# VH-VL binders against q9nrl2r1430to1533, part 14

Target 1, 104 residues: q9nrl2r1430to1533
Amino acid sequence: GGVHELSAFEQLVVELVRHDDSWPFLKLVSKIQVPDYYDIIKKPIALNIIREKVNKCEYKLASEFIDDIELMFSNCFEYNPRNTSEAKAGTRLQAFFHIQAQKL

## First folded at step 1 (VH-VL)

Design i1g (framework fv_iluzanebart)
Fold by ESMFold2-Fast, scan of step 1:
Structure i1g (fold): chain C 104 residues (1-104), chain A 121 residues (1-121), chain B 107 residues (1-107)
Amino acid sequence: as target 1 above (104 residues)
Amino acid sequence: EVQLVQSGAEVKKPGESLKISCKGSGYSFTSYWIGWVRQMPGKGLEWMGIIYPGDSDTRYSPSFQGQVTISADKSISTAYLQWSSLKASDTAMYFCARHYYGSEKGPLDYWGQGTLVTVSS
Amino acid sequence: EIVMTQSPATLSVSPGERATLSCRASQSVSSNLAWFQQKPGQAPRLLIYGASTRATGIPARFSGSGSGTEFTLTISSLQPEDFAVYYCQQYNNYPLTFGQGTKVDIK
């Protein structure tokens, strides 16, 4: 925990951001591009928000960090039909996250 | 144009019930938290609580828990602040305000004009 | 609850002068601090959020700075319409809390 745990969260977020499948998750969904998104998704979140929370030491437990990442994926699968490029990217990125999160 | 329009001034007696309203327009009402803020005569601002209109999830400041009820009707884009039994100490201006996009703890970005509530014998 | 303390309680200043208002938090609020202006008979108006970001439509003479526990609002050249009460608000922790206000009054 402590300093090493915070470093691990930052490293994991950086690896998620650099992943080829991160494109739907880098920033909050555009209201202009996706007008009904915020009518469906109650708790929007993105990797830039999660990274800010890591930098501000807002995660006291690894489970809180994991919950926010899982919320991001849950939102993706709730809004996007299974056969969309967004849902497929989310599935692959989530699998990558689960492997990396074993280190936490 | 984002607007929050509140109901008009109220004059009540102690022990009476009251429900005041805040109607949102020009944005997705169900996508933003609505907060209520009290300002007693000549005093500063006190955050009372918030509601997420999409599912009526409410949170109160500890100082206001049990003193008021916050509710919303998403079908008419309206939030409410209610007292079951008013006290003279409830005399104040009450503002509704929208919390910044997507945040239940964000800054209050758009405000209603206020509802003056006067409670006297 | 985080206590927000503003100083001075009243600041007397002439038009064209610089006004500097302080806000202190009882514990760190990071940069999650907003400044509001309230004129008599009106609702508060958001001026600054994130400690230093001006809200849409707010004149450049208003600027905010600080982080953690100490914050400042500066009005570089006070205009007649700027005589008002100013409130700081932390939105880092539940419940949200406001300072008691600084009244910017005419000299």
Scores: ipSAE 0.006, ipTM 0.549, lowest interface PAE 12.1, mean pLDDT 85
Fold by OpenDDE, second read of step 2:
Structure i1g (fold): chain C 104 residues (1-104), chain A 121 residues (1-121), chain B 107 residues (1-107)
Amino acid sequence: as target 1 above (104 residues)
Amino acid sequence: EVQLVQSGAEVKKPGESLKISCKGSGYSFTSYWIGWVRQMPGKGLEWMGIIYPGDSDTRYSPSFQGQVTISADKSISTAYLQWSSLKASDTAMYFCARHYYGSEKGPLDYWGQGTLVTVSS
Amino acid sequence: EIVMTQSPATLSVSPGERATLSCRASQSVSSNLAWFQQKPGQAPRLLIYGASTRATGIPARFSGSGSGTEFTLTISSLQPEDFAVYYCQQYNNYPLTFGQGTKVDIK
């Protein structure tokens, strides 16, 4: 097999997914588990969706990629009170993202 | 720093068209809903509608549905409010405002400075 | 639509005194209630959201309480810069709706 070099977006998504605080963001929120989520969050997104968009080369600009990541965090903070585990995880992951995004 | 800067005051006549703007900066423009609020002279605030610049998804208040058009150009981080034919009763201050976080039902946390629209014959 | 009703229409208070503003919703808006302050010639400023959460940079003398249909904004000790019009707004249901406002002026 050949050696594959991840693009900057792919690599960053991998790093985000592997982060300890990624658990709230790995996939879309279950409507069964959180019945009111989609009544509140109207533009849902998750790392698996972002990964898919990266794989499909849907991001032409870094800003587009960053926008989706920021939306993901925005959704988290909108739905989850600041003192929740999800919000706290989001805060840390977002900080990590902001650092890594400087490389884009 | 989050900022919303609106276009300048407008003086128009009945029947004229108008498009006013709201430019956002200091945040991910495509990730937050932008709302428009009308305030007639000496009156209270009226929610007109919102738009999600990321995909231009738009919601209108029934009172303003069909009366105005809300749009956005995400390439320049700008939202718009426009009339095809102004009425004297459209005379008011118009504010744009960002909804808190990315939810369409968040509070309006940052506001533009307002655009005064005066319509008179 | 959900009708938001504020009371009183005008509240005259002396500096340093406590101001209590009321906002009533025609139906439950849960805690999706915000309070705004507006001074003449200025845009509204978010004070409280989620009924009781103070927005960033808002002084501690501002507090919000309530849920469902009854809400209160309290200014514990009115400062000169607090004389303004205050609006409540529900963002629980479309269309989003504002109260008619309460003017807080100096006694």
Scores: ipSAE 0.007, ipTM 0.669, lowest interface PAE 9.9, mean pLDDT 91

Design i1h (framework fv_iluzanebart)
Fold by OpenDDE, second read of step 2:
Structure i1h (fold): chain C 104 residues (1-104), chain A 123 residues (1-123), chain B 107 residues (1-107)
Amino acid sequence: as target 1 above (104 residues)
Amino acid sequence: EVQLVQSGAEVKKPGESLKISCKGSGYSFTSYWIGWVRQMPGKGLEWMGIIYPGDSDTRYSPSFQGQVTISADKSISTAYLQWSSLKASDTAMYFCARGEYTYGLKPEYFDYWGQGTLVTVSS
Amino acid sequence: EIVMTQSPATLSVSPGERATLSCRASQSVSSNLAWFQQKPGQAPRLLIYGASTRATGIPARFSGSGSGTEFTLTISSLQPEDFAVYYCQQYNNYPLTFGQGTKVDIK
């Protein structure tokens, strides 16, 4: 990536990544570790992917950025049962995101 | 066993419409992308587009956008490629193929292929 | 679009010899690179994905290497059944794009 001015999206991604509950979302799920993940999730996404899109200025609208973040959480809840650590982390992180997204 | 079986060879005239099919079996049809690839006589492979049968999310190559329609009927595990008006230049072999993920990679490496459908368009 | 350029166009090799095929991308495709083999009258067959991972059932004599913009498919010891056309394909960016192919024929 190149050096650029920190945008609102970039800052939010940084905050999401630094959040204690970001661990399920930092990178794409490993097919080796979760062999059936991609049989279920057709549009995988993670914070590192979103960060890259931000760095490339691919988000022209806040809604586009929000859609990707929501997709990330949707994928988590689609694959993971509610009682899993991943789902619980996702729930908390999503709540945090929704608060921060109001600033966008 | 994963299989993609395509419809038979077609002989058409310019201006005619055509819809060819690709039936998947041996796997969850709605969980994998299906791609279409053109190969003109004696030429290389050209990616046309892909569809996710689960929700019909479809993506086209710019070269084929508006030139063809990719669709799917998940009730019969079948993907389609169709033309509203064929041209002689559409003469080619058309392959369908299943996309696969790994490490979150896009499902655009094709691990299983149909046998191909030859389309011949001539006056 | 990302242009994939294969070289050489034709590679003549004797059975038992090493074949080295090149694939170059006009921009980085990371490791999102696949290799296919196609024989006359047949559909392409996946050989390598992720630049270096052999697909299921692919003989060990096939290997892929490279990342970014330079990739190589190596057939360590060419077998009679290996004479075919080989295509590289990037799936890093839409639209997906194939190289123009390298024909491996018998010397």
Scores: ipSAE 0.012, ipTM 0.658, lowest interface PAE 8.6, mean pLDDT 91
Fold by ESMFold2-Fast, scan of step 1:
Structure i1h (fold): chain C 104 residues (1-104), chain A 123 residues (1-123), chain B 107 residues (1-107)
Amino acid sequence: as target 1 above (104 residues)
Amino acid sequence: EVQLVQSGAEVKKPGESLKISCKGSGYSFTSYWIGWVRQMPGKGLEWMGIIYPGDSDTRYSPSFQGQVTISADKSISTAYLQWSSLKASDTAMYFCARGEYTYGLKPEYFDYWGQGTLVTVSS
Amino acid sequence: EIVMTQSPATLSVSPGERATLSCRASQSVSSNLAWFQQKPGQAPRLLIYGASTRATGIPARFSGSGSGTEFTLTISSLQPEDFAVYYCQQYNNYPLTFGQGTKVDIK
């Protein structure tokens, strides 16, 4: 997309990073501490990776940006049981994202 | 009060199948992982795997993947450990234990344990 | 996998004495280490987690220390009920691994 669209992506990522429930999503899961994660999750992603892609202008469409954010949440719910702190944080952050994504 | 109650001792022959149980009470069964730990006679403890009863998400130690099946029935707050074909080397005490998992960090420690199920496999 | 090595295999002490048990990890486990007490015919009992935090109800005479690869469990003024086997366990990496145990018996 356009310059205004890219600025909107950066603004939204910054808002997600600053959210209280962003802690499970800031960086890739540790392969050393959770080695089975990468056997289960085939397309790992995190907010730092998404932000780097925004800064390098790798998203051509808003749908591509939204797909990466949704992949991040999908991975969270696939790996983590419903009642974990991670899954609960993911549920709240995803709801926040859906509200903010209406601006895109 | 939190309790994990395991099924009674078993005596089996090599080649037989077996399913032992671990029933949780005094807490929300679907909110915690259940782990299984083996202790061979006179030996130390070995982690076998874990299950989340809420959605049956199961993870195994590489040493036990394909050797046992872990399952759970959340309607009766019970987790299971199963063998399709027992070996004499499966003779051991088997413990279930409750744990909490934290994403992006290590697994939690086991805080409550069942009393153990003794499995003896001999001809 | 991370190998946990405990020493000594057996520690003979008299009641009232200090007991110090060692646990070594083959790789760093940060502070993600637990200590368990097991008496004959019983399930393991959690004593310490996070290398140094006492579990609820555990007497103050039990203390844990260390980080990375070297850990110790100390029992100050050993009581008669403390004679048991003690296991360390790392929960930093999958698979979870336990030491082979240290037996604390009467001198």
Scores: ipSAE 0.000, ipTM 0.544, lowest interface PAE 10.5, mean pLDDT 86

Design i1i (framework fv_iluzanebart)
Fold by OpenDDE, second read of step 2:
Structure i1i (fold): chain C 104 residues (1-104), chain A 122 residues (1-122), chain B 107 residues (1-107)
Amino acid sequence: as target 1 above (104 residues)
Amino acid sequence: EVQLVQSGAEVKKPGESLKISCKGSGYSFTSYWIGWVRQMPGKGLEWMGIIYPGDSDTRYSPSFQGQVTISADKSISTAYLQWSSLKASDTAMYFCARLPTLGKGYEYFDYWGQGTLVTVSS
Amino acid sequence: EIVMTQSPATLSVSPGERATLSCRASQSVSSNLAWFQQKPGQAPRLLIYGASTRATGIPARFSGSGSGTEFTLTISSLQPEDFAVYYCQQYNNYPLTFGQGTKVDIK
């Protein structure tokens, strides 16, 4: 049950990280590189953070895990116009996630 | 190895149409932007525009908006630059170049084609 | 548009000597500045991006510095293959713009 679910979250994060379109999401946005990011995005999150939460067994429900992943994409689309590489990558990665999440 | 290979030199007359090409290889063509840069004889570099081959999203420099058309055929990993009616002033070297991302701080060209010389004279 | 101005137009340097090239922006471009090298009959080659980060495969003798409106490309010890035209390019604002170039030739 819980161990199996944890393994599923872990595996999904691994697959997301390995995806070609994961580069905008691997770590938190740098305040130096994007000074206004955190003025706009109030709930920052990235795959490395989500992975840590998985490793620490902080997700008790699949819905909590999914919410964090969706938040990650929501942040991307909120900050990045659709014609950015980040938004385009995010669109593809989110589609991939939605397919994989059906296994949870 | 990332490579951009452009079509050969062109000799044209004013009023003629022209379409030159840039083929990418060694990377995911649909995941990176391709830009065109003009270099008139003995002059510097001028950004013309960029295209995302994945969905053909295109952005032009104001100076080149309506003057040229940028397109791409992702099925053959090729980007295009075309004129409907050439002018003598279009005589220049044209480079295609890869733009890694439109993210903040990443709008630079990391790989370039060898260039296509276009000569327009009567 | 942001105007990029390079100086000097031509820089004559002897092999083994230091070359210092300047690039000035008409307004701040933060650190969103790249340097390119172009030899006759060839395409430009990326040297530096982010004002100070060397591109892959670029020798250590090339270095970039600066931020805001003033930037410098330094070649610590000029090699025979370094004689070329160098361009700076800002990517802080659209449209993207290049400097007019500095020609580095042999003294």
Scores: ipSAE 0.006, ipTM 0.673, lowest interface PAE 9.7, mean pLDDT 92
Fold by ESMFold2-Fast, scan of step 1:
Structure i1i (fold): chain C 104 residues (1-104), chain A 122 residues (1-122), chain B 107 residues (1-107)
Amino acid sequence: as target 1 above (104 residues)
Amino acid sequence: EVQLVQSGAEVKKPGESLKISCKGSGYSFTSYWIGWVRQMPGKGLEWMGIIYPGDSDTRYSPSFQGQVTISADKSISTAYLQWSSLKASDTAMYFCARLPTLGKGYEYFDYWGQGTLVTVSS
Amino acid sequence: EIVMTQSPATLSVSPGERATLSCRASQSVSSNLAWFQQKPGQAPRLLIYGASTRATGIPARFSGSGSGTEFTLTISSLQPEDFAVYYCQQYNNYPLTFGQGTKVDIK
């Protein structure tokens, strides 16, 4: 809670967005390009949505913020087979997130 | 303060080209989609298309695909709507508007530009 | 494409009275519906998203309800600044579509 914690969430999201492996996560998957995505993934989320939630002060606890980031990775691994560039990027970005989240 | 500022009114003849602009400020321009919405005189709102400035991913309404080009220059936080050859039927107010994301449950326009009036007449 | 139909086309209400505006979708849009206000010569302003969530800075007299195909915007105790055209927008399916608008006029 408070100004320091809100700043920490924003800084962490900015670090994730700037990471080389963020490209599958910047925005939601297009249902025009991937028609079956929203049939499989029931709780879609992306970094731009998470950033908006931070900006609107919607995270009351650090655990809520962490849960949304983890949901994003979980969706990636559920939809994308392990051998895809998306899944590989997700694995590397998730490891980076776990290191940075220790600062929270 | 989030703000979208559009270019000024245009008066054109049929067959002329035109490019209008929408400059974002007060937020991370590359983190939000920018949409274009047409409003013909005395009519309602029509969605034309959207662009994600971070990677220039562009989606068009089927009714506007091939009729206009949407682009963005992230270095100056500006999105564009362009016609190669204007028609009298393009006479309308054109709005740019921001949306947080594209995907089921989040595609609402939260901030709007003031609009650009385009008049096409002989 | 999903067709959005608003009713009535024009609603005449006295200041201080309640206004009720309807929006119908040609197929289910779940709760993925937004309401906008537009005054003459101005850009639209977001009022409600997710069928019932007020946007930041929107007065409590504005409320939205409904799900599926039938939606309502209610303005309790209408103020002079509320005379405008109101649009609904669905964002459940591509392409995004708007209703034709309801004009709220002074009686």
Scores: ipSAE 0.013, ipTM 0.651, lowest interface PAE 8.1, mean pLDDT 88

Design i1j (framework fv_iluzanebart)
Fold by ESMFold2-Fast, scan of step 1:
Structure i1j (fold): chain C 104 residues (1-104), chain A 122 residues (1-122), chain B 107 residues (1-107)
Amino acid sequence: as target 1 above (104 residues)
Amino acid sequence: EVQLVQSGAEVKKPGESLKISCKGSGYSFTSYWIGWVRQMPGKGLEWMGIIYPGDSDTRYSPSFQGQVTISADKSISTAYLQWSSLKASDTAMYFCARHSPYDILTGKYDYWGQGTLVTVSS
Amino acid sequence: EIVMTQSPATLSVSPGERATLSCRASQSVSSNLAWFQQKPGQAPRLLIYGASTRATGIPARFSGSGSGTEFTLTISSLQPEDFAVYYCQQYNNYPLTFGQGTKVDIK
């Protein structure tokens, strides 16, 4: 990816972080607080990790960036029952992401 | 392409049992909720309940709890709506719909079957 | 259950005019609100989800707004094919609930 593509990824991650529904996604889930999480979720990810990858220029294609964001939501829906606060926050934030990504 | 195809119209007597179907194709059937919606003649839409075919997690509207049974058969990508004993008040159009806001693809599409007309009269 | 109330019950509009439909929830549904169009003899068609996101293939003249308890669907320049019944639906809480519908009729 080019410098302009990476700047766009940074802007989108910042908008996601600032969203009211970002709270389940800001950091990796704690193994101490949620011991079974890593038995179920084999590819954990969070917004802080995605932002670090953007800053280190690890995304070579926009599709790789989008895949990591979608993985984050996929993990949320796999671990959390559909009607939980986490799953509902994930549903709203994912919809916001899809709208913002269209402007990309 | 995503399609939901429902079984044909039914004419029944009060007290008879009935099972109508909704067959999904063109997508991962076990990854989406299937909902059932009733529309009585000249009336609006009423949400009856939903099922997640992957694990058969089923949730009913309180108005329909105990009135109907929702089920699914993963091997043939088909969801069902069933009555043990029909009443004249069950006369309605019944739609099945794929509910995307509650699955991993969140709000992409919501697809509907064509509807099954159920007429219950003596 | 969350009760969805739509107004007006019937809206008479001429082609090319703007139509605004209202939907109110008895308690907050955040932005978890969808709008559907139903024509006689047909299944409902998804227009908008997440209160404001247009479904694939839906013309730009359809727009949604609102959050919490008050929502609107706007059709900016009605076409002949837009005369139909419109339903709002909340998907914030089980059971999922629909409004009673607004009929958009030609006059």
Scores: ipSAE 0.000, ipTM 0.528, lowest interface PAE 16.2, mean pLDDT 85
Fold by OpenDDE, second read of step 2:
Structure i1j (fold): chain C 104 residues (1-104), chain A 122 residues (1-122), chain B 107 residues (1-107)
Amino acid sequence: as target 1 above (104 residues)
Amino acid sequence: EVQLVQSGAEVKKPGESLKISCKGSGYSFTSYWIGWVRQMPGKGLEWMGIIYPGDSDTRYSPSFQGQVTISADKSISTAYLQWSSLKASDTAMYFCARHSPYDILTGKYDYWGQGTLVTVSS
Amino acid sequence: EIVMTQSPATLSVSPGERATLSCRASQSVSSNLAWFQQKPGQAPRLLIYGASTRATGIPARFSGSGSGTEFTLTISSLQPEDFAVYYCQQYNNYPLTFGQGTKVDIK
């Protein structure tokens, strides 16, 4: 992506991180705390990883960035039942993302 | 109901300036990208550029960069396409269209204006 | 820019027959490909996005397939209202680009 897109990604990540519902997504899930997580989720990702990729200009297309964000949410919904705090937070954050991402 | 209503047909001479409009309604105008598409008589669609009315972020096709200006007035939910000096080759139908609300940076235009015919002739 | 090439330029089909339209990208556009229908004097109408997803209200006889550089729009049984020009558009890279269109007319 161009400089503009990079800045947009950076900004969006910042907004996502600052969101009240970002807590499930800030870092990779701890294998210690959730021993079976990585048996289920094969493509783990989190906002800190995505931020790192953005900083390293690893996203050449907006679609790649979006895919990672969507993967992050997908992982959440795959592992967490709908009635969990994590899933509920994910739902709200994803909705926020979809709105904010319109500016990309 | 989402609608995009464009300004009426224009008949101009070479060298004249022109600004055509696209008014959105039925949705949050500032929240979705609006694109402009040119269609010369009997020809195909040409992507010109897009604007995000919320912050006026604008992106042009290289073919149209510097040839036209895309802008928006969010206070009246209107996007604009303008020329400082028209050419005969600018004769075309111009469409505005809104990006889908949930698809990011897609060329998926869910709603289109009815088009504005611009005729430039000496 | 990514060049989108459609074929054929004109496709003559009888009502009720299958129409197959091709769209080729000069480089991979993943699945970021849309199809539009345009009738004379009208604005284009979105048919397919994401290469294979029908837009809201689009009849099931319209289907899209493909990924990367090769894409196909299929009309399983052409209806009278389907005679029009069809455009593909990639939205994988800026600038977004359209194919030159395929005119589907009655045989």
Scores: ipSAE 0.000, ipTM 0.643, lowest interface PAE 11.4, mean pLDDT 91

Design i1k (framework fv_iluzanebart)
Fold by ESMFold2-Fast, scan of step 1:
Structure i1k (fold): chain C 104 residues (1-104), chain A 125 residues (1-125), chain B 107 residues (1-107)
Amino acid sequence: as target 1 above (104 residues)
Amino acid sequence: EVQLVQSGAEVKKPGESLKISCKGSGYSFTSYWIGWVRQMPGKGLEWMGIIYPGDSDTRYSPSFQGQVTISADKSISTAYLQWSSLKASDTAMYFCARQEGYDFLSKGTYYFDYWGQGTLVTVSS
Amino acid sequence: EIVMTQSPATLSVSPGERATLSCRASQSVSSNLAWFQQKPGQAPRLLIYGASTRATGIPARFSGSGSGTEFTLTISSLQPEDFAVYYCQQYNNYPLTFGQGTKVDIK
């Protein structure tokens, strides 16, 4: 009984987290493990931050939620060369997201 | 700057309950694991467990499973270590530390980069 | 659990000398090994992670090497502030485990 139904945004974030290709996106890139990341990427974001924003009701429009997800992918492609496992995972996860986003 | 600030020293009797705290600041609290480490007087470091404050996923060392409870309140960026019933053998310095990891489904790399100052817990008489 | 064994238990050296500390894992931990410094009454301080990468702000006189089961921390030209206890820690397998520590003491 005291549990809340997941919102549409929460459901999409959960589906992204569960995807095999989510591993580069689960948490912020480690400043210690990748020191130059924050010199290159000016607006860092990850699925855990997006999920927190959903839980705090910070997205007023679906477009704001979609923009943060797209920023996450954009950061991936900006930092990681196209032939990397990160960029390949990002490409597949972004395609999956576009299909799921049709539910919004 | 990143810092972890722990609650003050505690003097308790066996059988009493206790909850000590670790407050993070200067970083996204929900994006990093918080671990707890025990150091008994004159002894080395022992990993007790870890929590991911973003979803409260908690992992314990087998030696500490059932002995303590680790929790976090992300609204105030604070992690907790709790005993329901203290023993004299719980006398120790307790440290919290921030940990890096890529996979919060429990496959991440967990090294401690920033540490709290420690909370001394004395359990006697 | 993976047992981490450090040697020697105590290393007595003079300022300006080189100290070499060993850490051995009971099974392979790849390069997932960290070194910490602890002074009396203080929290541990991260020196090295990934077996050989210096943490931010750590002086170049600290260096780590090794992989698999055998690891070394080297402190070249010891300074007075380097007299402390040093711990290795593996983060390759659950549960996380620390060595028992090596005390670097003044001769």
Scores: ipSAE 0.000, ipTM 0.542, lowest interface PAE 17.0, mean pLDDT 85
Fold by OpenDDE, second read of step 2:
Structure i1k (fold): chain C 104 residues (1-104), chain A 125 residues (1-125), chain B 107 residues (1-107)
Amino acid sequence: as target 1 above (104 residues)
Amino acid sequence: EVQLVQSGAEVKKPGESLKISCKGSGYSFTSYWIGWVRQMPGKGLEWMGIIYPGDSDTRYSPSFQGQVTISADKSISTAYLQWSSLKASDTAMYFCARQEGYDFLSKGTYYFDYWGQGTLVTVSS
Amino acid sequence: EIVMTQSPATLSVSPGERATLSCRASQSVSSNLAWFQQKPGQAPRLLIYGASTRATGIPARFSGSGSGTEFTLTISSLQPEDFAVYYCQQYNNYPLTFGQGTKVDIK
């Protein structure tokens, strides 16, 4: 049910946040630090936003939750070259997510 | 505090093998590239290569490709530079450095922000 | 590889005077250019990255400018501790490459 799904999403977000490779994804990219980021990335998202959506029960389906997580990674790979720490961290974290998402 | 501590000075003979180390602390070792830079006596800095300890992705300068091996042991936050057979011309100071700071405006690569103290390698008969 | 050429090889400046160091790239490196300072017996120290951004703790007298193929490091008023060798380095393309260095010594 919805309550169980909410708990599952919440736990997964906690695990993602606690992961060693979460650092590029914890918060939205700063426009001050990266002035052109939002010119390129049209649907910005981060783990803190996803966590908030979970807490507000905005996800009705697991697919919606998964879509936001995948968007987060997609944004990372769109903006960051392959040889960046961000992209590499994203690759590892996404792999972790894909394993955990199977439990949803 | 980010620190890179390198192994001590080495005195070797031609033909000998050598492996020097660079231990990182104060940051997530697996999340940042580590590079090696050579500086021959009285000369400038030469980029040798870099490694990403998280997945061991390694990039070499063409000048050093096949001449040295760069590796890392993430379990002890240590990067290595090694030679299978030293030459007298390998005599130099060797620095390790952490690669940090993405140029967000030009979308370039990272730059070296923290450096080890250097390891002097002397190769002579 | 991208060749970085620094000029002059040696720059003699009096304390308190302005020092201007040049770095030229054989092809565009955008703003992916860093400046390092090295004193005898020490590791290099990052001064500038992104061509014009001072690293943490670097005095305001150090400034970098330029983009593409021409870059400049300026020390507005040379202090005694600024006498050293300065290197530029591009990180736009692999392999990463350094200039040959400019030695700033006392006039």
Scores: ipSAE 0.019, ipTM 0.669, lowest interface PAE 6.5, mean pLDDT 90

